VH-VL binders against q0atu2. Designs and how they scored, part 310

Target 1, 119 residues: q0atu2
Amino acid sequence: MLDKKARIRTSREYRNVFEKGKRLSGRFLIIYYVENALDNNRFGFITNKKIGMAVIRNRIKRQLRAIVREYQGQVKNKHDIVLVARAGIGKSSFEGMEKDYIAIMKKAGLFARNANKID
Short names: E, the ipSAE of ESMFold2; O, the ipSAE of OpenDDE; V2, 0.75 times the mean of E and O plus 0.25 times the DockQ between their complexes.

## First folded at step 16 (VH-VL)

Design a40 (framework fv_dusigitumab; at its last fold request DockQ between E and O 0.59; V2 from the best seeds 0.80)
Fold by ESMFold2, fold request of step 18:
Structure a40 (fold): chain C 119 residues (1-119), chain A 122 residues (1-122), chain B 111 residues (1-111)
Amino acid sequence: as target 1 above (119 residues)
Amino acid sequence: QVQLVQSGAEVKKPGASVKVSCKASGYTFTSYDINWVRQATGQGLEWMGWMNPDSGDTGYAQKFQGRVTMTRNTSISTAYMELSSLRSEDTAVYYCARDVGYDSGEFYFDYWGQGTTVTVSS
Amino acid sequence: QSVLTQPPSVSAAPGQKVTISCSGSSSNIGYNSVSWYQQLPGTAPKLLIYDNNKRPSGIPDRFSGSKSGTSATLGITGLQTGDEADYYCGTWDSSLSAGYVFGGGTKLTVL
């Protein structure tokens, strides 16, 4: 799982991202993101009741956490990032969620490659 | 069948603005981002930015920040690109293109409009 | 001044093989998949190769693509006069100025 330090935990932390952050939408996900003052990234996950019953919402959260964990090493550091599931996410597969996440993270500039790394 | 049909040629004076339209058909307009790419005479392709028709979100190439605005009208499945403060260097063919990033996690343009020639002259 | 470097031109006779190179960096070709676009004279670009080596429907198998490290290659076998066009590589660049980038283009002449 994500480390304790890599979690957005409080209502104030979530509010800061929503109020001061940038927003980018994919097909199934919306990300809100803002630079933080830490030396690490933090992630939050939100599923609304309109997505479905609790079992469905919990499955989606688990899938999103798994996706974030898989790609966390590629995420530009010092960001608070909240993933919000869109109402249509129930039509998506795990692979569909994953591709959506990759696309929006690249478009947000949050997946980054060091230009000085050896080729 | 997927089609992107663009508005006709434009002739503009320096300092003016131009707005090019791109009408989409044959697919769900809001499911794919529209990108804009230009090509000056005898030159290569230059990416300008992307626009999400569902949300209205955009990302612009740094060169065009402050001069370009990409919008849409979802009720008529049409994307728009407006470029302001035109100068002679903006003379080019402007293309809209559909990106498939949400299908694959990789970016490429599977369908292109026919292009709109914009000429900037005194 | 293209981010991705291609030879300006290549030429070959009908029936021959030709390759077109595309050189980039770790933030673009090294990190993201490469696509190739064909632009016939007077027309819009057309997707020729995607995801490094895949062909859209309707593109014959004599067109091929490959990627190694920070370089990509478009291959054309059985060259036809109708292949005379400009060819562009393209990819996402995940550097600090994230965005899509194209090569400078390669003019293929069939003699």
Scores: ipSAE 0.829, ipTM 0.919, lowest interface PAE 0.8, mean pLDDT 92
Fold by ESMFold2-Fast, scan of step 16:
Structure a40 (fold): chain C 119 residues (1-119), chain A 122 residues (1-122), chain B 111 residues (1-111)
Amino acid sequence: as target 1 above (119 residues)
Amino acid sequence: QVQLVQSGAEVKKPGASVKVSCKASGYTFTSYDINWVRQATGQGLEWMGWMNPDSGDTGYAQKFQGRVTMTRNTSISTAYMELSSLRSEDTAVYYCARDVGYDSGEFYFDYWGQGTTVTVSS
Amino acid sequence: QSVLTQPPSVSAAPGQKVTISCSGSSSNIGYNSVSWYQQLPGTAPKLLIYDNNKRPSGIPDRFSGSKSGTSATLGITGLQTGDEADYYCGTWDSSLSAGYVFGGGTKLTVL
């Protein structure tokens, strides 16, 4: 589970990321991302009805949070990042979602070894 | 089976623009990013950028930012790389190459176009 | 100038073995996997090794790769005249300028 401080909680906070952030698409995921004025990263997760039934959307959301938690130490600090699941994600494996996330984050310039020392 | 076929050689004057094409076949064009790599005469490989043919998203090397534009036409499975404000130093062979990043989480180029020679001379 | 450092040339006789090094930093080779590309004279590069040590279908087992820390190595055993080519290492650079980087290339001459 992600710590509460690492979660985007309010609609206003989501709106800020969508309005001011950059957008990058992968095969199963779209990310919106913007630098924040905090001492930490925050993540948001969006799954819509096109993915499938509530049970499937809840599974996807849980799996994405697990992936984000696993790789959180590699994310460059001080970013708000919203992951939007694309319609095809419901047919992906956990590994498929993980590989897509890694590729997108690297292409966005958000992944680095020891991010705090490199930046 | 997978093929990337590029447009023919170009001769341009300094200050002109060149647009190189790369036609993909043998796979789902929108599933793999296309990268552009150039090689100046007698020199090594230099990465220019990537383009996602599904979304149109791009990422360019800083050296080419502001001069390069990468696009695609999905109806004909063709990627394009346009380089503007050409200088003699841009004389090179330009390659398109497919990357497997979304499948692997790591980037490498499994198939390459044959190359397009661009000569910039007065 | 290349971000990854390779020797400009290496040479050996037919049947011998050769090793080509590729040196980088913590933000590229130290973090991401390394690939190797072979460029025969007058041709486009061809993927030779990916994920540090894996071979695509059709690449003979005489070619091998390894990675340790911020360096990678391409090994070629049983050298043949058809191996004369330029060899390039490549990887993703996760520093401030996220993108792909290549080594400067190594010209292999088989005497």
Scores: ipSAE 0.834, ipTM 0.921, lowest interface PAE 0.6, mean pLDDT 92
Fold by OpenDDE, fold request of step 18:
Structure a40 (fold): chain C 119 residues (1-119), chain A 122 residues (1-122), chain B 111 residues (1-111)
Amino acid sequence: as target 1 above (119 residues)
Amino acid sequence: QVQLVQSGAEVKKPGASVKVSCKASGYTFTSYDINWVRQATGQGLEWMGWMNPDSGDTGYAQKFQGRVTMTRNTSISTAYMELSSLRSEDTAVYYCARDVGYDSGEFYFDYWGQGTTVTVSS
Amino acid sequence: QSVLTQPPSVSAAPGQKVTISCSGSSSNIGYNSVSWYQQLPGTAPKLLIYDNNKRPSGIPDRFSGSKSGTSATLGITGLQTGDEADYYCGTWDSSLSAGYVFGGGTKLTVL
């Protein structure tokens, strides 16, 4: 659903975020985030087997993509951000995931009223 | 019911450190951030920072960075705030407070400790 | 001094209405919801209003909150002597290293 340019797609890109980025945990999500050299933000999504069966993982991933898309305009630019689903997220409502995402992003200082904000 | 109980009053000399505890009960300790807020005598509330009891993640107000450390012991549902290099201006009542951010995406403090008086004097 | 600006004091007679303003910026009140706290003399703060206009259980409807733009307002109707306290607004600020900020507080005196 996200534009291809807004996605972290390669293992190398993911590794870069994990190795160089900051980590912040919420109730249902962990985010890894690092500044990039691009003009846009990129998002990655990780749903491990601990989340549940493939059907559940895929559902969670779709929901997280929807959330990220909804709030994409509020994210400070020039960041690579990886969302890692935590255990228990499968029992959460969509709204619960959304609120958790918002909280984490605000704590990380990644949300701003103006989309042009930079850390 | 939700309750935050803080440690007793402290008297410290300048340059010393103080560690205040905040024991939580009545809810899942690891599900809500603990924030610390202080209030000097006759002054307003001053936010110091937040701590995620589950992960141990923290975020400190710039004013206190390098001098404050927020930790927790999950086995006893207790949060700690340590302030080092104490100065006379650190004399204040220190509060721990539960943050509802994860529930709502908006940050506010729905439960507060009773406060801990820290006095810094030579 | 405080990131959020409140009048230092307000006063009114019992039964009357008072309002307490809280002024911020686009990075705090303009973007995040405002909460209000009541602090009775010698006690810890108590949550009074959250999400701009919602009351926690136990808070009477005499207390109300509103937000418009970068400002918030606390309203207290039917003022009682027991309402004499300090009132603080607070919200998240996205420009101060992602932290919570309080107003300077308003002392409410019931005449």
Scores: ipSAE 0.918, ipTM 0.958, lowest interface PAE 0.5, mean pLDDT 95
ESMFold2, look of step 17: ipSAE 0.797; ipTM 0.911
ESMFold2 (binder alone), look of step 17: mean pLDDT 93; pTM 0.951
OpenDDE, look of step 17: ipSAE 0.908; ipTM 0.952
ESMFold2, fold request of step 18: ipSAE 0.815, 0.819; ipTM 0.913, 0.917
ESMFold2 (binder alone), fold request of step 18: mean pLDDT 92, 93, 92; pTM 0.949, 0.952, 0.951
OpenDDE, fold request of step 18: ipSAE 0.915, 0.915; ipTM 0.958, 0.958

Design a41 (framework fv_dusigitumab)
Fold by ESMFold2-Fast, scan of step 16:
Structure a41 (fold): chain C 119 residues (1-119), chain A 122 residues (1-122), chain B 111 residues (1-111)
Amino acid sequence: as target 1 above (119 residues)
Amino acid sequence: QVQLVQSGAEVKKPGASVKVSCKASGYTFTSYDINWVRQATGQGLEWMGWMNPDSGDTGYAQKFQGRVTMTRNTSISTAYMELSSLRSEDTAVYYCARDVGYDSGEFYFDYWGQGTTVTVSS
Amino acid sequence: QSVLTQPPSVSAAPGQKVTISCSGSSSNIGYNYVSWYQQLPGTAPKLLIYSDNKRPSGIPDRFSGSKSGTSATLGITGLQTGDEADYYCGTWDSSLSAGYVFGGGTKLTVL
């Protein structure tokens, strides 16, 4: 589970990422991302009804949180990032979602070894 | 049979723009990114950027930002790379290449176009 | 300048073996998978190695790759005259200017 501090919580915060952020699409995921003025990264997760039934959407959201948590140390600091699941994600494996996440984060320039190191 | 077939050679004057095409066949065009790589005469390979044919998203090398635009037409499985404000240093062979590592977070180019020679002179 | 450093040339006799080095940093080779490409004169590059040490179908097993820390190595055994080419390493660079980077290339001459 992600710490509360690492989560985007309010509709205002989500709107800020969508309106001011950049967008990149992967096969199963879309990310919206913007630099923040905080000490830490924050993540949001959106699984809409086009993905499937609540059971599927809840599984996907849980799996995406697990992926984000595993790769937290590689994310460059001071970003708000919203992951939006695409309709086809319900047919993907966990490994497929993980690979898509890694690919899109690298393309966005958000992944680096020692991501929080300043020098 | 995967193929990437590029448009023919171009000769341009300084200040002009060039648009190179890359027609894909033998696979699902929208499933793999197309990258553009150039090579000046006697020089090494230089990466220019990637283009996601599904979304239209792009990422450009810093050196080319502001001068390069990468697009596609999914109905004809064709990728395009347009380079503007041409100078003599842009004389090179331009390649499109398929990134087969699209969903793995690993990037590598398994199929390349034959190359398009762009000459910028006089 | 090239972000990844390769020797500009290497040479050996037919039947011998050579190694070509590729040196980078923690933000590229040290973090991401390395690929190797062969470019015969007048042709497009051809993928030789991906994922540090994997060969595509159709690439002979006399071509091999390895990686240690921030350096990668391409090995070629049983050299043939048809191996005369330029060889490039390549990888993703996860630094601030995220993108793909190539080594400067190594010209292999089979004497």
Scores: ipSAE 0.330, ipTM 0.827, lowest interface PAE 3.7, mean pLDDT 89

Design a42 (framework fv_dusigitumab)
Fold by ESMFold2-Fast, scan of step 16:
Structure a42 (fold): chain C 119 residues (1-119), chain A 122 residues (1-122), chain B 111 residues (1-111)
Amino acid sequence: as target 1 above (119 residues)
Amino acid sequence: QVQLVQSGAEVKKPGASVKVSCKASGYTFTSYDINWVRQATGQGLEWMGWMNPDSGDTGYAQKFQGRVTMTRNTSISTAYMELSSLRSEDTAVYYCARDVGYDSGEFYFDYWGQGTTVTVSS
Amino acid sequence: QSVLTQPPSVSAAPGQKVTISCSGSSSNIGYNYVSWYQQLPGTAPKLLIYGDNKRPSGIPDRFSGSKSGTSATLGITGLQTGDEADYYCGTWDSSLSAGYVFGGGTKLTVL
């Protein structure tokens, strides 16, 4: 799991990302993202009923958290990012979700190999 | 067969705007991003931006931010690139290109339009 | 100018081998896959190589790609007069101005 400090936890913080942030859509994911005033990144995850039954939504949510955790070192610091699963995500493989995440994060300008280190 | 067909040549005066079209066929238009790349006479390729035909999302090269707008009409599988406040330096061939690499976390252009020549002169 | 550096020109005789270099940084070639495009005079570019070293269907095996660190190389063997063209490397740049970048192009002359 992600560290507690790396998770968006309140309705107010989700609302802030949706209202003030930028939006970028991938094949299986939509991200909403905004720079924060903290010293770390925070992530939120939304899976809606269009995806399928609760057991499917919960599995997708766990898989997305695993992907985000694996790539957290590549995310440029000081951002609040909300991942919203699209209806079609239930038909994707884990690798498909992972590649979509990488592509949209790169397009958003949020991703680099060693994001907070000098190369 | 996958094909991208662009609109014809344009001649514009400085300060005008130009809108180039790119009609896609032979694949599901909304499945792959359309990128725009230009090339001034005798010069290299210059990337302008990407447009997601499903969502309408765009990303523009910093040099063109504020002057370029990329849109689409999904009912006719057509992408558009509009460049405003034209200068003589904007005289170039403008290409649309399909990005097929997105699904793999890559970006690369497998099919290109034939190009649209835009000439900006007084 | 161009974010990726290529030699402006290269020349060789028919049947010979040529290599074209493309140099970048850790935020582009060092992190992302490299593609190569061929542009014959008066035509649109054509994809030659993607994913550093993969060929699309229809591209002959005499075209090859490789990458080491922050540099990529296009190799062409068995040169033909029909290979006279401009060659461009391209990749995603993951710096602050995220976007696609091309090399300055290399003009290949087959003497």
Scores: ipSAE 0.522, ipTM 0.873, lowest interface PAE 2.3, mean pLDDT 90

Design a43 (framework fv_dusigitumab)
Fold by ESMFold2-Fast, scan of step 16:
Structure a43 (fold): chain C 119 residues (1-119), chain A 122 residues (1-122), chain B 111 residues (1-111)
Amino acid sequence: as target 1 above (119 residues)
Amino acid sequence: QVQLVQSGAEVKKPGASVKVSCKASGYTFTSYDINWVRQATGQGLEWMGWMNPDSGDTGYAQKFQGRVTMTRNTSISTAYMELSSLRSEDTAVYYCARDVGYDSGEFYFDYWGQGTTVTVSS
Amino acid sequence: QSVLTQPPSVSAAPGQKVTISCSGSSSNIGYNYVSWYQQLPGTAPKLLIYEDNKRPSGIPDRFSGSKSGTSATLGITGLQTGDEADYYCGTWDSSLSAGYVFGGGTKLTVL
């Protein structure tokens, strides 16, 4: 799991990212992202009913959090990022979601660090 | 039998715009990004940008920002690259190429169009 | 100048081995996978190597790739006259101006 400080928690914070942020789409994910005035990154997750039943949506949400946590050290500091799962994500594998996440984060210019090698 | 087929050669005057097309077949057009790469005579490959045919999202190399526009028409599986304010330095072969990034998390071009020669002269 | 550095030319006789280097930085080759493209005279580039060392279907095992740190290498063994071409390395650059970058290209002459 992500640390509490690394989570977008309130509807107002989500709204800020949607209204002021940039948007980029992958195959299974859409990200909305904006620079914040904090010392850290924050992530939000949205899985809507188009994806499927609650059991599927909850699984996807857990998997996305795990992916974000795994790659947290590679993300440029001071961003609020919301991941919105697209309807087709329920048919993807974990690896498929992971590859899509990496691709869109790189295209957004948000993957600029490797925690182990580059700092 | 993945194919990318580009439009024919163009001759333009300085200051004009050119729009090159790239028609895809043999795969689901909206599943893979299209990149544009150019090559001046006797020179190397130069990346111009990527375009997501599903969303319409684009990312352009800084050198071309403000002059390039990449679009698509999904009903005919065709990508477009329009370059404006043409100069003699824009004389090159322009290629479209399919990007497998969503399959791999890494960007590389597995299929290329045959190229479109654009000549800018007065 | 290109972002990735390749020697402008390399040459060898049929049957010999050559290596083509591609040097970058921590924000490109040091962070992302490298691909190699072959361009025969008058043709579009063709994917030769992807993800540092993998070959697409139809590419013979005479072609190999490797990567160490911020440099990548294309190896070609058993050179044939049909290998005479320009070779380009390419990768994603994760610096401030995120995008794809190519090496300057290496002209291989088979003597």
Scores: ipSAE 0.756, ipTM 0.900, lowest interface PAE 1.1, mean pLDDT 91
Fold by OpenDDE, second read of step 17:
Structure a43 (fold): chain C 119 residues (1-119), chain A 122 residues (1-122), chain B 111 residues (1-111)
Amino acid sequence: as target 1 above (119 residues)
Amino acid sequence: QVQLVQSGAEVKKPGASVKVSCKASGYTFTSYDINWVRQATGQGLEWMGWMNPDSGDTGYAQKFQGRVTMTRNTSISTAYMELSSLRSEDTAVYYCARDVGYDSGEFYFDYWGQGTTVTVSS
Amino acid sequence: QSVLTQPPSVSAAPGQKVTISCSGSSSNIGYNYVSWYQQLPGTAPKLLIYEDNKRPSGIPDRFSGSKSGTSATLGITGLQTGDEADYYCGTWDSSLSAGYVFGGGTKLTVL
C-alpha cells in the first residue's frame, strides 16, 4: 500500500487535479496529472460502476495501486496523478494494465530514470 | 493484414499548408497510436509526433509545435497530418506508422505507410 | 544533430559480418528499449529489431540486436547484396521533452 502522504485523499485534492491538470488516455487507463507544491508525488484512483461489480472495482484498484507502487521511484517529482480506470480494464491482465500504465506515463513525460537504475 | 495507405504526392508554395492522410486497415484503428515521421531527400528519419485515434490525444515534437496538427476520422479509419506555414525545408517524404506502445509499454513502429512526397517550392 | 549517434556508413563483402553502433544517453537508450529499422532504396522503413534484441516474424536470424549501457548494436552476419540499405536505430526519450528519437542512419554498402 502507498504511504498516506503519497495518496490523494480529499475531494478538493481530486478536484484540483481534474481542473488544473492535463489529461491523457491509454487503452485501459486515463491519467490526470498536475504539478504540486510538495516534495513528493501523490496518486489517486478512480474505478466507476461501468467497470463492473464492487468486487471487480476493488480488485482493479488494488492492482493499480500495486503497479503505481512498483514504479513510483521512476515518476518525476512534485506531481499529483489520478488514475481513472476505463471500461474493459476488468478483462485485462495485470501485465496488460502495467504496460498501459508505463506507456501513458512515458507519453506524459512523467517517467524518468531513477537513481537506482543501473545502465 | 495490417496496411497503412497514404495520400498522393503534394506540391505546395511556401507559406501554404498541406494535409496528408493515412488510411488504416487490417486491425482495430482505435487500438494503436499513429505516428508521423518525415525524411528529407538524402537525409535521415525525423519523428514528428503521435496521435491516439481513440481519444484524439496528441504529442508533437518540439520542433513542430504550433505548426503541426494530427487528427483522425474513426469512421473511415483515417489519420491526418497537417503542416502549416510550409518552408522549403519541409520538402520531404512523410510517413505514417503504427505504434505498438500499449501492448508492450515500449514504443516502436511495426507497420509503415508507403510515404507521401511533399514538395515545397516557389 | 540526431539525438542518437550512428556511423554514417559501413561496408563489407558478401558473407562477412558487420556491426552498426547506436550511441545515446541515460534518458533514451539507457532507459528504453531500442528498435532498428531497415530502409531499402526507394522504400519505406521496415522494422528489423524491437525491444533491443527481438526479431519480428520474417526477419532472418542473421540480424541481431544488443544493448549495453547507453549504446546499442545491430549485427548482420552472412552479409548479402540485398542487405544494402540504410539502417536506423530508434527509441523513446524520457527526457523533459518526451518523444521518439532516431539515429542519423547508417548506409550499408555491400562490396
Scores: ipSAE 0.905, ipTM 0.952, lowest interface PAE 0.5, mean pLDDT 95

Design a44 (framework fv_dusigitumab)
Fold by ESMFold2-Fast, scan of step 16:
Structure a44 (fold): chain C 119 residues (1-119), chain A 122 residues (1-122), chain B 111 residues (1-111)
Amino acid sequence: as target 1 above (119 residues)
Amino acid sequence: QVQLVQSGAEVKKPGASVKVSCKASGYTFTSYDINWVRQATGQGLEWMGWMNPDSGDTGYAQKFQGRVTMTRNTSISTAYMELSSLRSEDTAVYYCARDVGYDSGEFYFDYWGQGTTVTVSS
Amino acid sequence: QSVLTQPPSVSAAPGQKVTISCSGSSSNIGYNYVSWYQQLPGTAPKLLIYRDNKRPSGIPDRFSGSKSGTSATLGITGLQTGDEADYYCGTWDSSLSAGYVFGGGTKLTVL
């Protein structure tokens, strides 16, 4: 589970990301992202009816939160990021979603070197 | 068979623009990103940017920001790279290359176009 | 100037072994997989190695890749005259600019 401080919570906050942010599409994911004035990153998640029934959408949302949590230390600070699941994501594996997330975050310039390693 | 076929050689004057095409065949055009890489005579490979043919999203190397535009026409499976405000230093062979980044989480170029020679001279 | 450092040239006789190094940093080779490309004179580059050590179909096992820390190595055994070419390493650079980077290239001369 992601910390509540790391979640985009209100419609106004989502609207800000969509209106002011940049957009990049991956295979299964679209991200919208904008720099924020906070000391932390915040994430939002959108799974729409085109993905499938509620049980499938809830599974996808849970899996995306797990992926984001796993890689949160690699994300450059001070960003609001919204992940929108594309229709095809329901047929993807966890590994497929993870690879797509990594690829789009790298192409967006949002991944920094792993700060947890002491080199 | 997978193939990327580029447009023919161009000779341009300084300050002009050039638009190079790259026609893809043998695969689903929208499933793989197209990258552009150039090589000046006797020099190494220099990455210019990537273009997602499904979405139209792009990412450009800092050096080319403001001068390069990468687009596509999905109906004819063709990618384009336009470089403006040409200088003599832009004289190079320009390659398009297919990227498997999104499908594998790995960034590498498995198929390349034959190259397009662009000469910038007065 | 290249972000990844390769020796400018290497040479050996037919049948010998050569290695070509590629040195980077924690934001590129240390974080991402490395690929190697062969460029024969007058031709487009060709993928030789991906994911540090994997060969595409059609690439003989004489070509191998390895990676340790922030450095990668291309190995060629049983050297043949047809291997004379320029060799480039490449990887994604996860620094501020985020993009693909190539080594400066190594000219392999088969004597």
Scores: ipSAE 0.232, ipTM 0.797, lowest interface PAE 4.4, mean pLDDT 89

Design a45 (framework fv_dusigitumab)
Fold by ESMFold2-Fast, scan of step 16:
Structure a45 (fold): chain C 119 residues (1-119), chain A 122 residues (1-122), chain B 111 residues (1-111)
Amino acid sequence: as target 1 above (119 residues)
Amino acid sequence: QVQLVQSGAEVKKPGASVKVSCKASGYTFTSYDINWVRQATGQGLEWMGWMNPDSGDTGYAQKFQGRVTMTRNTSISTAYMELSSLRSEDTAVYYCARDVGYDSGEFYFDYWGQGTTVTVSS
Amino acid sequence: QSVLTQPPSVSAAPGQKVTISCSGSSSNIGYNYVSWYQQLPGTAPKLLIYYDNKRPSGIPDRFSGSKSGTSATLGITGLQTGDEADYYCGTWDSSLSAGYVFGGGTKLTVL
């Protein structure tokens, strides 16, 4: 479980990330991300009906939250990040989603260990 | 068999732009990123950036931001790298390379183009 | 942008062993897998090693890779004249600039 303060909850907050943020696509995921004025990171998750039935969408959403939680210590602080699942994600494995997430977060410059942080 | 074939040598004047092409074959073009790496005369390899042929997304090394543009044409499986405001220091061999990053979550270049020599002289 | 440090040159006789070092930091080699590339004179680089120590098909077992902390090493045993080339390490750098970085290159001369 992500803490409440680590979640993007309002439509206004999602809209801000989409309008002002950068976008980067992976094979199964798209991320939208922007620096925030807070002392923490916040994550949002979007799974739409093109992915499949509610059971599949709910499984994907839970798996993405688990991946985000596992790697949250590697994410550079002060970012709002929204993960959008692409249609093909329903056929991916957990490992496939995890590798895609790692790749796009590294490309975005959002993953670091012992590096200076972007504020 | 995977192959990346680049356009021929270019000679440009300072201030001009050059656009190098890289035609991919032997695999699904949109499934792997294309990176551009240059090697200035007598120097080592220098990474310029990556381009996602599916989305068109790019990431550029800070040194080249504002001067480089990486694009593609998916209908002909071809990647492009355009470098503007050329200086004599841009004289180099430019390579395209295939990146397996999304398959592994890590980045490395398994196949390279043959290189395109760009000479900037007055 | 972090730069990986390699010795500029190394030399040995045919049949001998050499090692080429590649030193980085916790934001690059310490965090990401290292690859090694061979560049014969007048040719494009060729992938020799990926995932720190794995060989692509067609690369002989004389070539090996290893990593400890923030440093990687390329080992070449049974040196042949055809191994004379420039060798580059490379990895993703997760620092502020976020991108791929290469070592400065090592010229191997087979005497």
Scores: ipSAE 0.605, ipTM 0.885, lowest interface PAE 1.8, mean pLDDT 90

